# Ledger of designs, part 15: VHH binders against Putative metal-dependent hydrolase OB0413

Target 1, 173 residues: Putative metal-dependent hydrolase OB0413, of Oceanobacillus iheyensis (q8et50)
Amino acid sequence: MDVRFPIGKLQVPEKVTIEDIHEWLKQIETYTNRLGETVNSLNDEELSKTYREGSWDIRQLVHHIADSQLNMYQRLKLALTDESPTVPAFDQEKWAIQPDTNLPVETSIKMLEGINERIVSLGYRLTEEQLDQSFVHQINGEISVASKVAKLAWHEEHHLAHIKIALSNNSGS
Key: E = the ipSAE of ESMFold2; O = the ipSAE of OpenDDE; V2 = 0.75 times the mean of E and O plus 0.25 times the DockQ between their complexes.

## First folded at step 9 (VHH; framework vhh_7aqx_2)

Design n3 (from k4 with H99R S101Y R104S; at its last look DockQ between E and O 0.04; V2 from the best seeds 0.00; counts 0 for: pae E 15.4 > 2, placed apart)
Fold by ESMFold2, look of step 9:
Parts: sequence; structure tokens; C-alpha cells
Structure n3 (fold): chain B 173 residues (1-173), chain A 123 residues (1-123)
Amino acid sequence: as target 1 above (173 residues)
Amino acid sequence: QVQLQESGGGLVQAGGSLRLSCTTSGFTFSSYAMGWFRQAPGEEREFVGAISWSGRSTDYADSVKGRFTISRDNAKNTFYLQMNSLKTEDTAVYYCAARGYLYSWDESLYDYWGQGTQVTVSS
């Protein structure tokens, strides 16, 4: 198994339907609780586990999930409110080592509760026409609203899988 | 003074229905996740189900899925458990609980508890 992609890479249907959107929103809607149930009782030793040599540890992964949802939520709204605006890339490695990532994981879980609730509310109101609106990523090019909703759901699950792998291993101990 | 008060318990025949209510005061109800727990005679307290502060997320113990429904009315500071298709094994004292964080099946994480209401399901 490729531990970098434990649930596979993101796959977006060529034709995204509202039903597809709703299925992804169901995953987002329950995610913060599932993440909290996985990490809220972990001690510092457990939070320092990694899913592979050189990877982020669990604490870094939780904070990264929150950082990523924040950035993607902003990009989703920009795509809906502007005509294909250009958005900056963010340097995940440099973000992951900022001092605020030493805070308890609960701080990022609180962020996710609010951000994911707003994503779900917004997502259930999307029209078929809005699914084709887009933003332009400085590195990755044009990305549609439809693809962004898929990514919002997939990315969270992707990193929850990493956390679970780390909990089953001794790597980075 | 935080207060949680369960009501609606009683005696019901197997296959019947009951609706429990949990009225609350002394805290900002709309900011708390809520859970139902139960304790049968001679057993440990167990998770029944829970609902997020917004009401958008629910979770249930496998033994009650499809038969029990949790809901909340933030305008009335009230939390509900609709119990359908009741079985004798559902006989227990039912407790409501509040957590200032996300809901959990782990009772030790809940901040406030009601006194419980008896539900008795006769064969």
C-alpha cells in the first residue's frame, strides 16, 4: 500500500452532479466529530507518532487539516463571488512549523467545527451552474467549485487515514 | 446553577413508543452538544445517542439505530429522544448529558448530567 495515499488519490467525476456534492457534504458534516473522537484523548507521546519516516506527526496533521480547510473554504467563496480569481499557493511545510502548531489539537478541532458547518450550509445551496465557477491556483491552474467540494471532503479523510496509520505504528517514537 | 431535567419516562408495552424530553437551564444550550445515556439494572451506563450543538450531526449506538431518533429545539432549550419499537432490553434509567465540546460516546467527557428518568418496557 502507498502510505502517502492510503485512501487513493482524489477522483472527480467528469460530470459532477448535485447528488455527488451531497454525498461529499455528508462526509464533511460528520468529520469533525470523527476526528475529535480519534485524537481528543491522545497524550503527547501518542500525538508525536508519525505514519512514515519523515512525515508530520499526528499533532501536525490535525493542525494541517484545519489550515487546509480554512484555505480551501476561502477559495470556494472566492470562486463563487469573483470571476475566476487567482489565489496564492501556500507553503504547507512552512505553515506546519509555525509556533501556533504547538497548541493543543483542540484549537484546530474548534476551527473545523465552524468551518465545516459553514461549508456544508453553503454546499447544500449550490446550483448546477455554480459548480462550474472557478478560481485559478498559481501552480495548479483552474479549479472548479465542483472539484473544490470534492477536495474538501477527500483531504480530511486522507489525513484521518494517516492519523490512524500513525496510531498503529512506532515510527517517530 | 446548571440544571438538566428528564421527563416522559414510564411503563410501555414491547413494540410501543415513548418520547423523552430533557429541559435545560443555567448554560447556553445552543453551544452544547447533547447526549442520551442509559443504565439497565446491574449494568454499566451505556451510550444511546448524541447530537451536535447545531443539530446537524447525530450518532447512535448500534442497538438503537433505526428505532430511536434524537432531536433538539434550541429555542426551547430542550433535547429529545423518540423511542419506537421498544424492546424489553431497552428498560433502563435514561440520562441526558451536555458537553461544551463535540459529542462523544465516552460518558466521562460530559460536563453536566440530569438525574435520569425510568423507562420500563414490559413483555
Scores: ipSAE 0.000, ipTM 0.140, lowest interface PAE 15.4, mean pLDDT 87
Fold by OpenDDE, look of step 9:
Structure n3 (fold): chain B 173 residues (1-173), chain A 123 residues (1-123)
Amino acid sequence: as target 1 above (173 residues)
Amino acid sequence: QVQLQESGGGLVQAGGSLRLSCTTSGFTFSSYAMGWFRQAPGEEREFVGAISWSGRSTDYADSVKGRFTISRDNAKNTFYLQMNSLKTEDTAVYYCAARGYLYSWDESLYDYWGQGTQVTVSS
């Protein structure tokens, strides 16, 4: 197993169905509970563990998950309200070392609770036509609403798997 | 404390039926996909089947398709394996497991495991 992609890389069907969307939304809806069960009882030593050499520690991963959901949620809304808007990239490496990443992980878990709830609410109302709407990422190019919903579900689970691998390791930062 | 407990195993004649249960606690059951695995003597542990968090989607190994059925009751924190038309080849220790994301054939991706229950099918 490649620990960099413990659940595999994101796979998006050529034709995304509403059923696919609903499956991803449920993953998003239940995610914060699963994350909380994993990290709420961790001490500072455990939060400093890494899943591989040179990687972010668990604390940084939790805050990054919130950072990413925030950005992707914003882009999702822009795709739905504007005509294929161009959106800037954010430097996740720079974000991960900002002072706010030293806060307790509970801060980002609260963010995720709210953001994921709003994503789920919005997602269940998406029409088939809206799934084909898109935005243009400054680096990655055109991304559809359907693909973004898939990414929103996959990405946070992807990093939860990293956290679990880190917890099984004896390495720390 | 996370717990998964299998029950319903035992001795059955070929062609018979058996129903396994997996009762869980210590985690949000409805947030997890659940899977059944089995290990026969001298063999590697193999995937039997899995069910999604909602129970809407299931997947089975080819060797058990049409004979085994998986279901779940989120209100009871329990999921099941109905085994019909049992064969001697079905003899194994059966394990239940939980995974946060979609179900998988890869046992390394499952987070929690039961202790297993013995199923013996006699000729």
Scores: ipSAE 0.020, ipTM 0.398, lowest interface PAE 5.5, mean pLDDT 90
ESMFold2 (binder alone), look of step 9: mean pLDDT 87; pTM 0.881

Design n4 (from k4 with A33Y H99R S101F R104S W105Y; at its last look DockQ between E and O 0.02; V2 from the best seeds 0.00; counts 0 for: pae E 10.3 > 2, off the site)
Fold by OpenDDE, look of step 9:
Parts: C-alpha cells; structure tokens; sequence
Structure n4 (fold): chain B 173 residues (1-173), chain A 123 residues (1-123)
C-alpha cells in the first residue's frame, strides 16, 4: 500500500447521480465524529506522530483538514451562486505552519462540525442541474459541483487514514 | 482493463500541421483530466497541455501556446492534439495521459499512460 494514498486516489463516476451525492454526504455527515473519536484523547507526543518521513504530523493534519474543507466549501458556494467563477489557490504548506496550527485540535474539530453540517444541508438540496455547475481553480482548472462534493468527502477520509497510519507508527516530527 | 492509444503521428515538414488522437477505454473518461506529454531525444519528458473533464478548460506549455489546441469528445472517449505551425523542435514521442479530477504538470501524478506516438518535423 502507498501510504500517500491509503484509500486510493479520488475518482468520480462518469455519471454522478443524486444517490452518489447522498452517499458522499453521509460520509461528510459522520466524519467529524469519527475524526474526534480518533484524535480527541491523543496527547502531545501522539499528536506529533507522522504517517511517513517528512509528512505533516497528526496535529497539522487535523488543522489542514479544516483549512481544506473551509476552502472547498467556499468554492462550492461560489459555483452555486456565480457563473463559473475563477477561484484562487491557497498554499497549504504555508497554512500548515501558521501560528494557529499550534492550537488544540479541538478548534478545528469545531470548525468541521459547523462546516460539514452546512455542506450536508446544502448538498441534500442540490438539483441535477446544479451538479453540472462549476468553478475554475486558477491552478487545477474546472471543477464541477458534483466533483467538489466527492472531494469534500474523499479528502477528509484521505487524511483520516493518514492519521490512523501515523498512530500505528513510532515516528514523530 | 485500462487502455490509452495514441494515433496520428508521423513525418511532417516544418510549418505543417498534424492531429493526434488518444482513444481510451477501461475507466471513466469523462471524470478525468486528459493531458499530452512529449519526450524529445536526449531530453526529459515534458508537459504539452491538458484539458478538463468537460472540455471547457485547457492549459498549455508556453512553447506550444498559440500553435497547439487540445479538445475532447467524451461520447467517443477520445481527446485530441491539433498541432499547427510545427517546428523541428516539436519532434518527439507524444504521450497521452489521464489524471483523475485535477490538472497536473507533474507526470508522476498521472494515473494512466499511452504507449506514445512518434512525431517528426523535418526542416
């Protein structure tokens, strides 16, 4: 197994159905609880563990999950309200070393609780036509609403898997 | 079984045109960004261009901008590289590749590759 992609790379079905959307939303809906169950009892030593050499530690991963979910949610909203808007990238490496990443992971857990709840609420109301709406990422190109919902689910699972791998390791950063 | 097959390569004079095709099967074509790469003799493989899942967004290397155009037909699981105003320095083996979800200029991040097709531009 490639620990960089423990759950595989993101793949979106050729034809995304409302059922697919609902499945992803269910993942998102339950994610924060699953993440909390994994990290809420961890001490500082455990939070400093890494899933591979040179990777972010668990603390950084949790804060990054929140950072990414925030940005993706914002972009999802823009895709739904604007006509194919262009959105800027954020430097996740720079974000990951900002002073706020030294805060307890609970701060990002709280963010995820609210953001995921709003994503789920919005997602269950998406129409077929809205699934085809999109935004243009300045680096990554065009992304549909359907694909974005998929990524919102996949990305946090992706890093949860990293966290679990890190916990099974003895390496710290 | 995943397959990517390039076609349309060959010998062409400088200033001429050539159209490459990449026919795919075995994966959800319409959910992938599709890219073209090329490798000249003695050089590293380089990014040529890519197209988004819908075909509405494209990106090109500076060396080919204004001369090359990428398009796709999702109904046929095929995408194309129209090469105009060809130069001798465009001589290379051209590869088609697929990347899930997002653009990438890093060949190591592409999921699937074709076997390549030779393009030779003579002076």
Amino acid sequence: as target 1 above (173 residues)
Amino acid sequence: QVQLQESGGGLVQAGGSLRLSCTTSGFTFSSYYMGWFRQAPGEEREFVGAISWSGRSTDYADSVKGRFTISRDNAKNTFYLQMNSLKTEDTAVYYCAARGFLYSYDESLYDYWGQGTQVTVSS
Scores: ipSAE 0.014, ipTM 0.315, lowest interface PAE 8.9, mean pLDDT 90
Fold by ESMFold2, look of step 9:
Structure n4 (fold): chain B 173 residues (1-173), chain A 123 residues (1-123)
Amino acid sequence: as target 1 above (173 residues)
Amino acid sequence: QVQLQESGGGLVQAGGSLRLSCTTSGFTFSSYYMGWFRQAPGEEREFVGAISWSGRSTDYADSVKGRFTISRDNAKNTFYLQMNSLKTEDTAVYYCAARGFLYSYDESLYDYWGQGTQVTVSS
């Protein structure tokens, strides 16, 4: 197993259907509860565990999940409301070390409750035509609504897998 | 320990049918995308079809569409391939595989594999 990609890299079907979208939304719909069940009772020593040498620890991962959902949710709405708008890259390394990432992980769980509910509601109302709308990422180029919904679901699961590896593989003091 | 075990293979005449089963244990089956792959002698392993974790979405290789049907029973941790109207070109070892999120045509991205079951279609 490549521990950096414990559920594999994101691969979007060549043709994304509404059924694919709905399946991804089902995963997003239950995610915040599943993340909270995994991390809400962890102490500081447990939150300091890592899934590999040099990786973010669990605290950083939880806050990163919320930051990423926030950024991607904004990009999703921009793709739906503007004509292929350009969006900046966000520097996730610099975001992960801001002082607010020292807050309890519950603060990011609260963010995800609202953001994921909004993503699910919006996503279930997407039409086939809207799936092809897009935004332009400064570094990664044009990204469709369909691909962004896939990424919204995958990214959360990707990092939950990292958190579970960190909890199972590292012995804390 | 993760286990995937195929069964139901064998020898069948062209035009016949077989049903393959993949029984699983040691992981949360209902959270995994499942795929069937096959490998003919001297060929690369190729995608046959896949089913989403909920069972609501399926995809098939063009060569098997309309002849093969994939299903799963999450209560039994079992994944199925119904093969109808078999052709000699369908002769291969058939493998079930599990992937933690999206299915893929790329076999290298699957997390768990079965041992394979031989399907031989005679003319």
Scores: ipSAE 0.007, ipTM 0.222, lowest interface PAE 10.3, mean pLDDT 87
ESMFold2 (binder alone), look of step 9: mean pLDDT 85; pTM 0.856

Design n5 (from g16 with S30D S57R Y105F D106T E107P; at its last look DockQ between E and O 0.41; V2 from the best seeds 0.00; counts 0 for: pae E 11.7 > 2)
Fold by ESMFold2, look of step 9:
Structure n5 (fold): chain B 173 residues (1-173), chain A 123 residues (1-123)
Amino acid sequence: as target 1 above (173 residues)
Amino acid sequence: QVQLQESGGGLVQAGGSLRLSCTTSGFTFDSYAMGWFRQAPGEEREFVGAISWSGGRTDYADSVKGRFTISRDNAKNTFYLQMNSLKTEDTAVYYCAAHGSLYRFTPSLYDYWGQGTQVTVSS
């Protein structure tokens, strides 16, 4: 296994269907509870574990998951309410060192509860035409609504896998 | 509360076929991707294949592609592995497992596991 990509890289079908969207939404729908069950009981020593040398620790990972969902949810809404709006790059390294990332992980769990519920509700109401609407990322170019829903699901699972590795592999702390 | 129970294992000659079933209870089956894994004595648990909650996507290990087929019946909360053209190398304990995501994964990342069923392929 490549611990940097424990569930593999995101793969989006060339043609995304509503059925594909619904499968990703199922993942998002259960995610916040699964994350909370994994991290809510961890003490500070456990939260300081890493999944590989030089990686973020579990505390940083949980806050990063919330930061990413927040940014991606906003981009999803912008793609649906404007025609290909340009969005800034999200500098995750700079976000991860802001002082609020030292707060208890519960603060980010609370953010995810609301954000993921809103994503799921919005996602189940998407039409096939809306799947092709897009935004323009300053670095990555044009990104469709369909691709963003896929990323919303994959990114959360990707980092939950990192958290589980950090908890199970003491040599990588 | 959560239960996954494999059945259909046994002894078969090389070139033969078996069909494994995984019956489930205690969780929302149609919200989970399902996977088959196997483990030979002294080896690590190995990915065999997985299927999305709707059945619309499947993924298989290279070693079983073209010989094994995964399917599910959400109305019966049941997940299947059809194994054809069996080889002695397929001898292992086969496990079904449930996961909230359809991505490539290691065994340690799965949420729920069955107890396993033995498949033995004789030459």
Scores: ipSAE 0.000, ipTM 0.289, lowest interface PAE 11.7, mean pLDDT 86
Fold by OpenDDE, look of step 9:
Structure n5 (fold): chain B 173 residues (1-173), chain A 123 residues (1-123)
Amino acid sequence: as target 1 above (173 residues)
Amino acid sequence: QVQLQESGGGLVQAGGSLRLSCTTSGFTFDSYAMGWFRQAPGEEREFVGAISWSGGRTDYADSVKGRFTISRDNAKNTFYLQMNSLKTEDTAVYYCAAHGSLYRFTPSLYDYWGQGTQVTVSS
């Protein structure tokens, strides 16, 4: 297994159904509970563990998950309110070493609780037509609302898997 | 403490039926997709089937499609494997497992596991 992609890469069907959307939303809705069960009891030593050499530690991963959800949620809203808006990329490597990354993970858990709740609320009200709306990422190109919902679900789980691998390791930063 | 406990295993004749249960505690049950695996003697652990959080979606291995049915009761923190038209090749230790993602076939990706229950199908 490639530890870089422990749950595999994101795969989005050519035609995304409302059923697909609902399953992804359920994954998002329940994510913070699963994340909390994994990280809430961790001490500083454990939070410093890495899933591979040179990777982010668990603390950085949790904060990154929140950073990514924030950006993707914002882009989702832009796709729904504007006509194919162009959105800038964010440098996740630079974000991961900002001073706020040293805060307790609870700060990002709270962010995720709120953001995911709003994503879920918005997602259950999406129409078929809205699923085909899109934004243009400066690097990655056109991304549909449907694909973005899939990624919002996948990305959280992707890094949760990294965290779990890190916890099984004895290496830390 | 996380616990998954299988029950309902035993000896059954070919063509018979058996219902397995997996009772869970120590984690938020409805926040996880649930799966069944089995391992026969001398063979690798293999995927049997899985069910989504709400029970709205299920997936099965080709070898059990049409014969096995998975369901769950979130109020009871329990999910089930109904096995009909059992065959001798269904003989194995059956394991229940939990994962936060939908329909994972790889055992290493599952977060929690039961101890397993023996199912033996005689000719």
Scores: ipSAE 0.345, ipTM 0.714, lowest interface PAE 1.9, mean pLDDT 92
ESMFold2 (binder alone), look of step 9: mean pLDDT 82; pTM 0.835

Design n6 (at its last look DockQ between E and O 0.04; V2 from the best seeds 0.00; counts 0 for: pae E 11.8 > 2, off the site)
Fold by OpenDDE, look of step 9:
Structure n6 (fold): chain B 173 residues (1-173), chain A 121 residues (1-121)
Amino acid sequence: as target 1 above (173 residues)
Amino acid sequence: QVQLQESGGGLVQAGGSLRLSCTTSGFTFSSYAMGWFRQAPGEEREFVGAISWSGRSTDYADSVKGRFTISRDNAKNTFYLQMNSLKTEDTAVYYCAAHGYYWDESLYDYWGQGTQVTVSS
């Protein structure tokens, strides 16, 4: 197994259906609880574990998950309110080493609780037409609302899997 | 215009060494993680290794771990792959790539054209 992609790469159907959306939203809806169950009881040693050499540790991953959901949610909102707005990239690597990354993971769990709840609320109300709306990422190009919802779900699961792998390892950062 | 250009490839005997370079332009090099990939004839492109934007973190495929070393010089916008103890199975076209996310190879934004590395017995 390639530990870099423990759940595989993101696969977005050519035609995303409302059923697809609902499936992804269900994942997002339950994610924070699943993440919390995994990381809330971890000690500092455990939080320092990595899923592979050179990777972020569990603490960094949790904070990163929040950072990513924040940015993707913001972009999702822009896609829904503006006409194909251009959005800047955020440097995840630089974000991951900011001082706030040293805070307890609970801070990011709280962020995810709120953000995911709002994503789910917004997502269940998306129309077929809105699924085709998009924003333009300065680096990655045009991204549809449908694709973004897919990624919002996949990305959380992706890193949760990393965290679980890390917990099974004896190595730390 | 974004450009990535590999160099340093060639023919080498098994047990030998090569150093590949990836010269880049047209994007903020220091903001991107860099990765090396390779593709042998009839095979899929495979991950070789990567380094974070800061150079503080590296990762390698198991098949090259301990033999290959990745480094970068942000001042020169150049990315390197030091290949030691080369094996015949290392024969492939080697590609450099740039992306903003160290952890996700599927998000590589830019690719080089590749350089041929041939390791003879």
Scores: ipSAE 0.017, ipTM 0.331, lowest interface PAE 7.4, mean pLDDT 89
Fold by ESMFold2, look of step 9:
Parts: C-alpha cells; sequence; structure tokens
Structure n6 (fold): chain B 173 residues (1-173), chain A 121 residues (1-121)
C-alpha cells in the first residue's frame, strides 16, 4: 500500500454530472462528525504521530484539512461569482507552521462544521451550467467548479485515511 | 497502470525544430494540468512549460518563451511540445509530467521516463 495515497489519487470523471456532485456532497456532509470521532479524544502524544517518515503529524493534518477547506471554499465561490478569476496557490508548508496550529484540534473541527455545511448547501443548488464555471490557478491553470467539488470531498477523505494510518502505527511518537 | 511516454526526441542542428509528444494512459487525462521539464547533464531538472487541463492557460520558462509552444489533445490523451529555433543550450532529456489538484506531497503526480533532445552547432 502506498501510504501517501491510502484511498488512491483523485480521479475526476471526464464528464461530471449533478449526480456525481451529489455523491461527493454526501461524503462532505458527514465528514466533520467522522473526523471528530477520530481525533477529539486524542492526547498530545497521539496527536504527534505521523503516517510516514517526514510527514505532518495528526495535529498538523487536522488543521491542514480546515485550512484547505477554507481556501477551496473561497475558490469555489470565486468561480461562481467572477469570470474565471485567478487565484494563487497557498503555501501549505508555511500555513502548517503558523502559531495558531498549536491550538487544540477542536478549533479546526469548529471551522469545518460551518464551512462544510456551507459547501453542502451551495453544492446541492449548483446547476449543470455552473459546473463548467472556473477559476485559474497560477500553476495548474483553469479548474472547474465540478472538479473543485470532487477535490473538496476527496481531500478530506484522503487525510482522514492518513490520520488513521498514523494512529495504527506501533512506532514511537 | 499509469503511464506517460515521451517520443519525438533526437538530434537536430541549431535553428531547427522538433515536436515532442507525451502519450498517457491509466488516469483521467482531461483532469490534469500537464508540464514539460528538462534536465541537462550535470544540472538540476528545470521547468519548461505547462498547460491547464482545458488548454486555455499556458505558462513558459523565460528561456523558451516565443520559441516553444505547448498544446494538448484531450481526445487522444496526448500532450505536445513544439520546439522551434533550437539552441545548443536546449540539449537535455525532456520529461512530461501530470499535476492533479493540490496534491500536498508533490507539485506533479506522474512523470514520464524522458526523451533525449540534442542540438548540435
Amino acid sequence: as target 1 above (173 residues)
Amino acid sequence: QVQLQESGGGLVQAGGSLRLSCTTSGFTFSSYAMGWFRQAPGEEREFVGAISWSGRSTDYADSVKGRFTISRDNAKNTFYLQMNSLKTEDTAVYYCAAHGYYWDESLYDYWGQGTQVTVSS
């Protein structure tokens, strides 16, 4: 098993349907509770575990999930409200070492409660025409609303799998 | 199985042209941005150019801008590099690569094996 991709790499259908969108939204809708069930009772030693040598630890992963959902939600709304606006990549490594990432993981759980509810509400109201609206990433170029919803769901599940791998490791903290 | 395969490399005189192709399989090509990279002997791998998944946005290294053109054909799962006005400093192994959305451990998810381009004076 490649522990970097425990649920595989993101694969987006070449033709994304509203039904595909709704399937991904169901995953997002339950996610915050599932993440909380996994991490809310962890102590500091458990939160310092990693899923592979050199990776972020569980605390960093939880805060990263919230930071990523925040940034991607903003990009989703920009794609829907502007004509293909350009957005920069955010520097995940620098974000992960800011002092607020030393807060309890429940602070990021609280962020996700609101952000994921907003994403789900917005997502269920998307039209077929809106699926093709886009934003422009400084490196990857144009990214559609459809692809962003897929990424919003996949990215959260991807990192929950990392957290579970880190918790299952018998190596020391 | 994911596969990226470059072709079209070879020997060419300075001022000449070559077209490289990158054929792909085993992933949803139309969902990936694609890039060309090159590595000269004794040097680090460097960025050449990239194209968005839709083909509407391109980016090029300053050293090749105006001479190289990137394109893609999503129906054929193929990515191209047209190289014109070649210089001896363009001599390198050229790699194609694919980048998914915000993969946090690498800028590019998949890489080809490379094709040699040699520009003689």
Scores: ipSAE 0.000, ipTM 0.176, lowest interface PAE 11.8, mean pLDDT 84
ESMFold2 (binder alone), look of step 9: mean pLDDT 82; pTM 0.834

## First folded at step 11 (VHH; framework vhh_7aqx_2)

Design p1 (from g16 with R104P; at its last look DockQ between E and O 0.48; V2 from the best seeds 0.00; counts 0 for: pae E 14.5 > 2)
Fold by OpenDDE, look of step 11:
Structure p1 (fold): chain B 173 residues (1-173), chain A 123 residues (1-123)
Amino acid sequence: as target 1 above (173 residues)
Amino acid sequence: QVQLQESGGGLVQAGGSLRLSCTTSGFTFSSYAMGWFRQAPGEEREFVGAISWSGGSTDYADSVKGRFTISRDNAKNTFYLQMNSLKTEDTAVYYCAAHGSLYPYDESLYDYWGQGTQVTVSS
């Protein structure tokens, strides 16, 4: 198994159905509970563990998950309210080393609770026509609402798997 | 404390049926996808099937497709493996497991495991 992609790379069907959307939303809906069960009891030493050499530690990963969900949620809303808007890139590396990354992981867990709840609420009301709406990422190009919902689910699971791998390791950051 | 407990295993003749249950506690059941694995004597543990968080999606190993069915009851913190048309090669210890992953086929991504229940299919 490639620890960089423990759950594989994101795969989006050519034709995304409402059923697909609902399954991804269920993942998002339950994610904060699963993440919490994994990290809420961890001490500082455990939070400093990494899933591979040179990677972010568990604390950084949790904060990054919140950062990413925030950005992707915003882009999702823009795609639904604007006519194919262009969005800037998210520099996750620069965000990950800012001072707020040193806060307890609980802060980002709280963010995720709210953001994911809103994503789920919005997602369950998506029409088939809205799935084809899109935004334009300045680097990655056009991204549909359907693809974005898929990525919102995948990305959280992707990093949760990293966290679990890190916890199974004895190495720190 | 996390608990996963399998039940329903035993001895059955080829062509018969068994229904396994996995009762869970100590974690938010509805927040986890669930899977069944099995290990035959002298063999590696292998994926049998999995069910999504909501129960809306299932997948099975090719060897059991059309014969086995997985379901879940989130209100009871229990999920099931209905095994029909059993074959001698289905003989194994069957394990239930919980995971929070988009990829249900990798046992290393499962967080919690049951102790297993023996299923023996005689000719």
Scores: ipSAE 0.019, ipTM 0.466, lowest interface PAE 4.5, mean pLDDT 91
Fold by ESMFold2, look of step 11:
Structure p1 (fold): chain B 173 residues (1-173), chain A 123 residues (1-123)
Amino acid sequence: as target 1 above (173 residues)
Amino acid sequence: QVQLQESGGGLVQAGGSLRLSCTTSGFTFSSYAMGWFRQAPGEEREFVGAISWSGGSTDYADSVKGRFTISRDNAKNTFYLQMNSLKTEDTAVYYCAAHGSLYPYDESLYDYWGQGTQVTVSS
């Protein structure tokens, strides 16, 4: 297994349908509970485990998931309310080392509860026309609403897989 | 409390068929991908097959393709394994498992496991 991409890289269909969107929203809808079930009972030693040498530990991963959902949700709303606005890249490495990442993982679980509920509500109301609206990422170029919903679902699952690998591979027997 | 319970195992002659069921409770079954794994004595646990939460995508180990079929009934919170053309090599304890991710093939990524049911294929 390539532990950097335990669920593979994001694959977005050339044509994204409303059915595709709804399948991704189902993942997002249950995610915060599944993440909480995985991490809420972990002690500091467990939260310090990594999925590979040099990777973020579990605490950083949980906070990163929340940071990423926050940024992507904002970009989703901007794409729907403005005409292809330009958004900055966010430097996830620098975000992951800010002092607030020392807070209990529960703080990011609470953030995700609100953000993911909003994403799901918004997502189920997207029209075919809205799927093609976009924003312009400062580095990655034009990104559609459709692609962003796919990323919102994939990114959370991607890092939950990292967390589970960290718990499995670094656990004492 | 999450519960996964396998049933339908037993003794069967080579060439025969069995159908395993996995009944579940304590979690939102329709939001989880499901997988079947098996373990023969002295062997590591082996992936058999998996199905996405909606039932729209399935995958099977090469050793069982064409002989085994998985399915799910989200209304009954139940996951199935139909085993046809059984071989003595299929003898193992079979486990059902649940995984909340999009790509549920690696056993280390499964959240919930059943206790297993024995399948014995005699020749």
Scores: ipSAE 0.000, ipTM 0.183, lowest interface PAE 14.5, mean pLDDT 86
ESMFold2 (binder alone), look of step 11: mean pLDDT 83; pTM 0.838

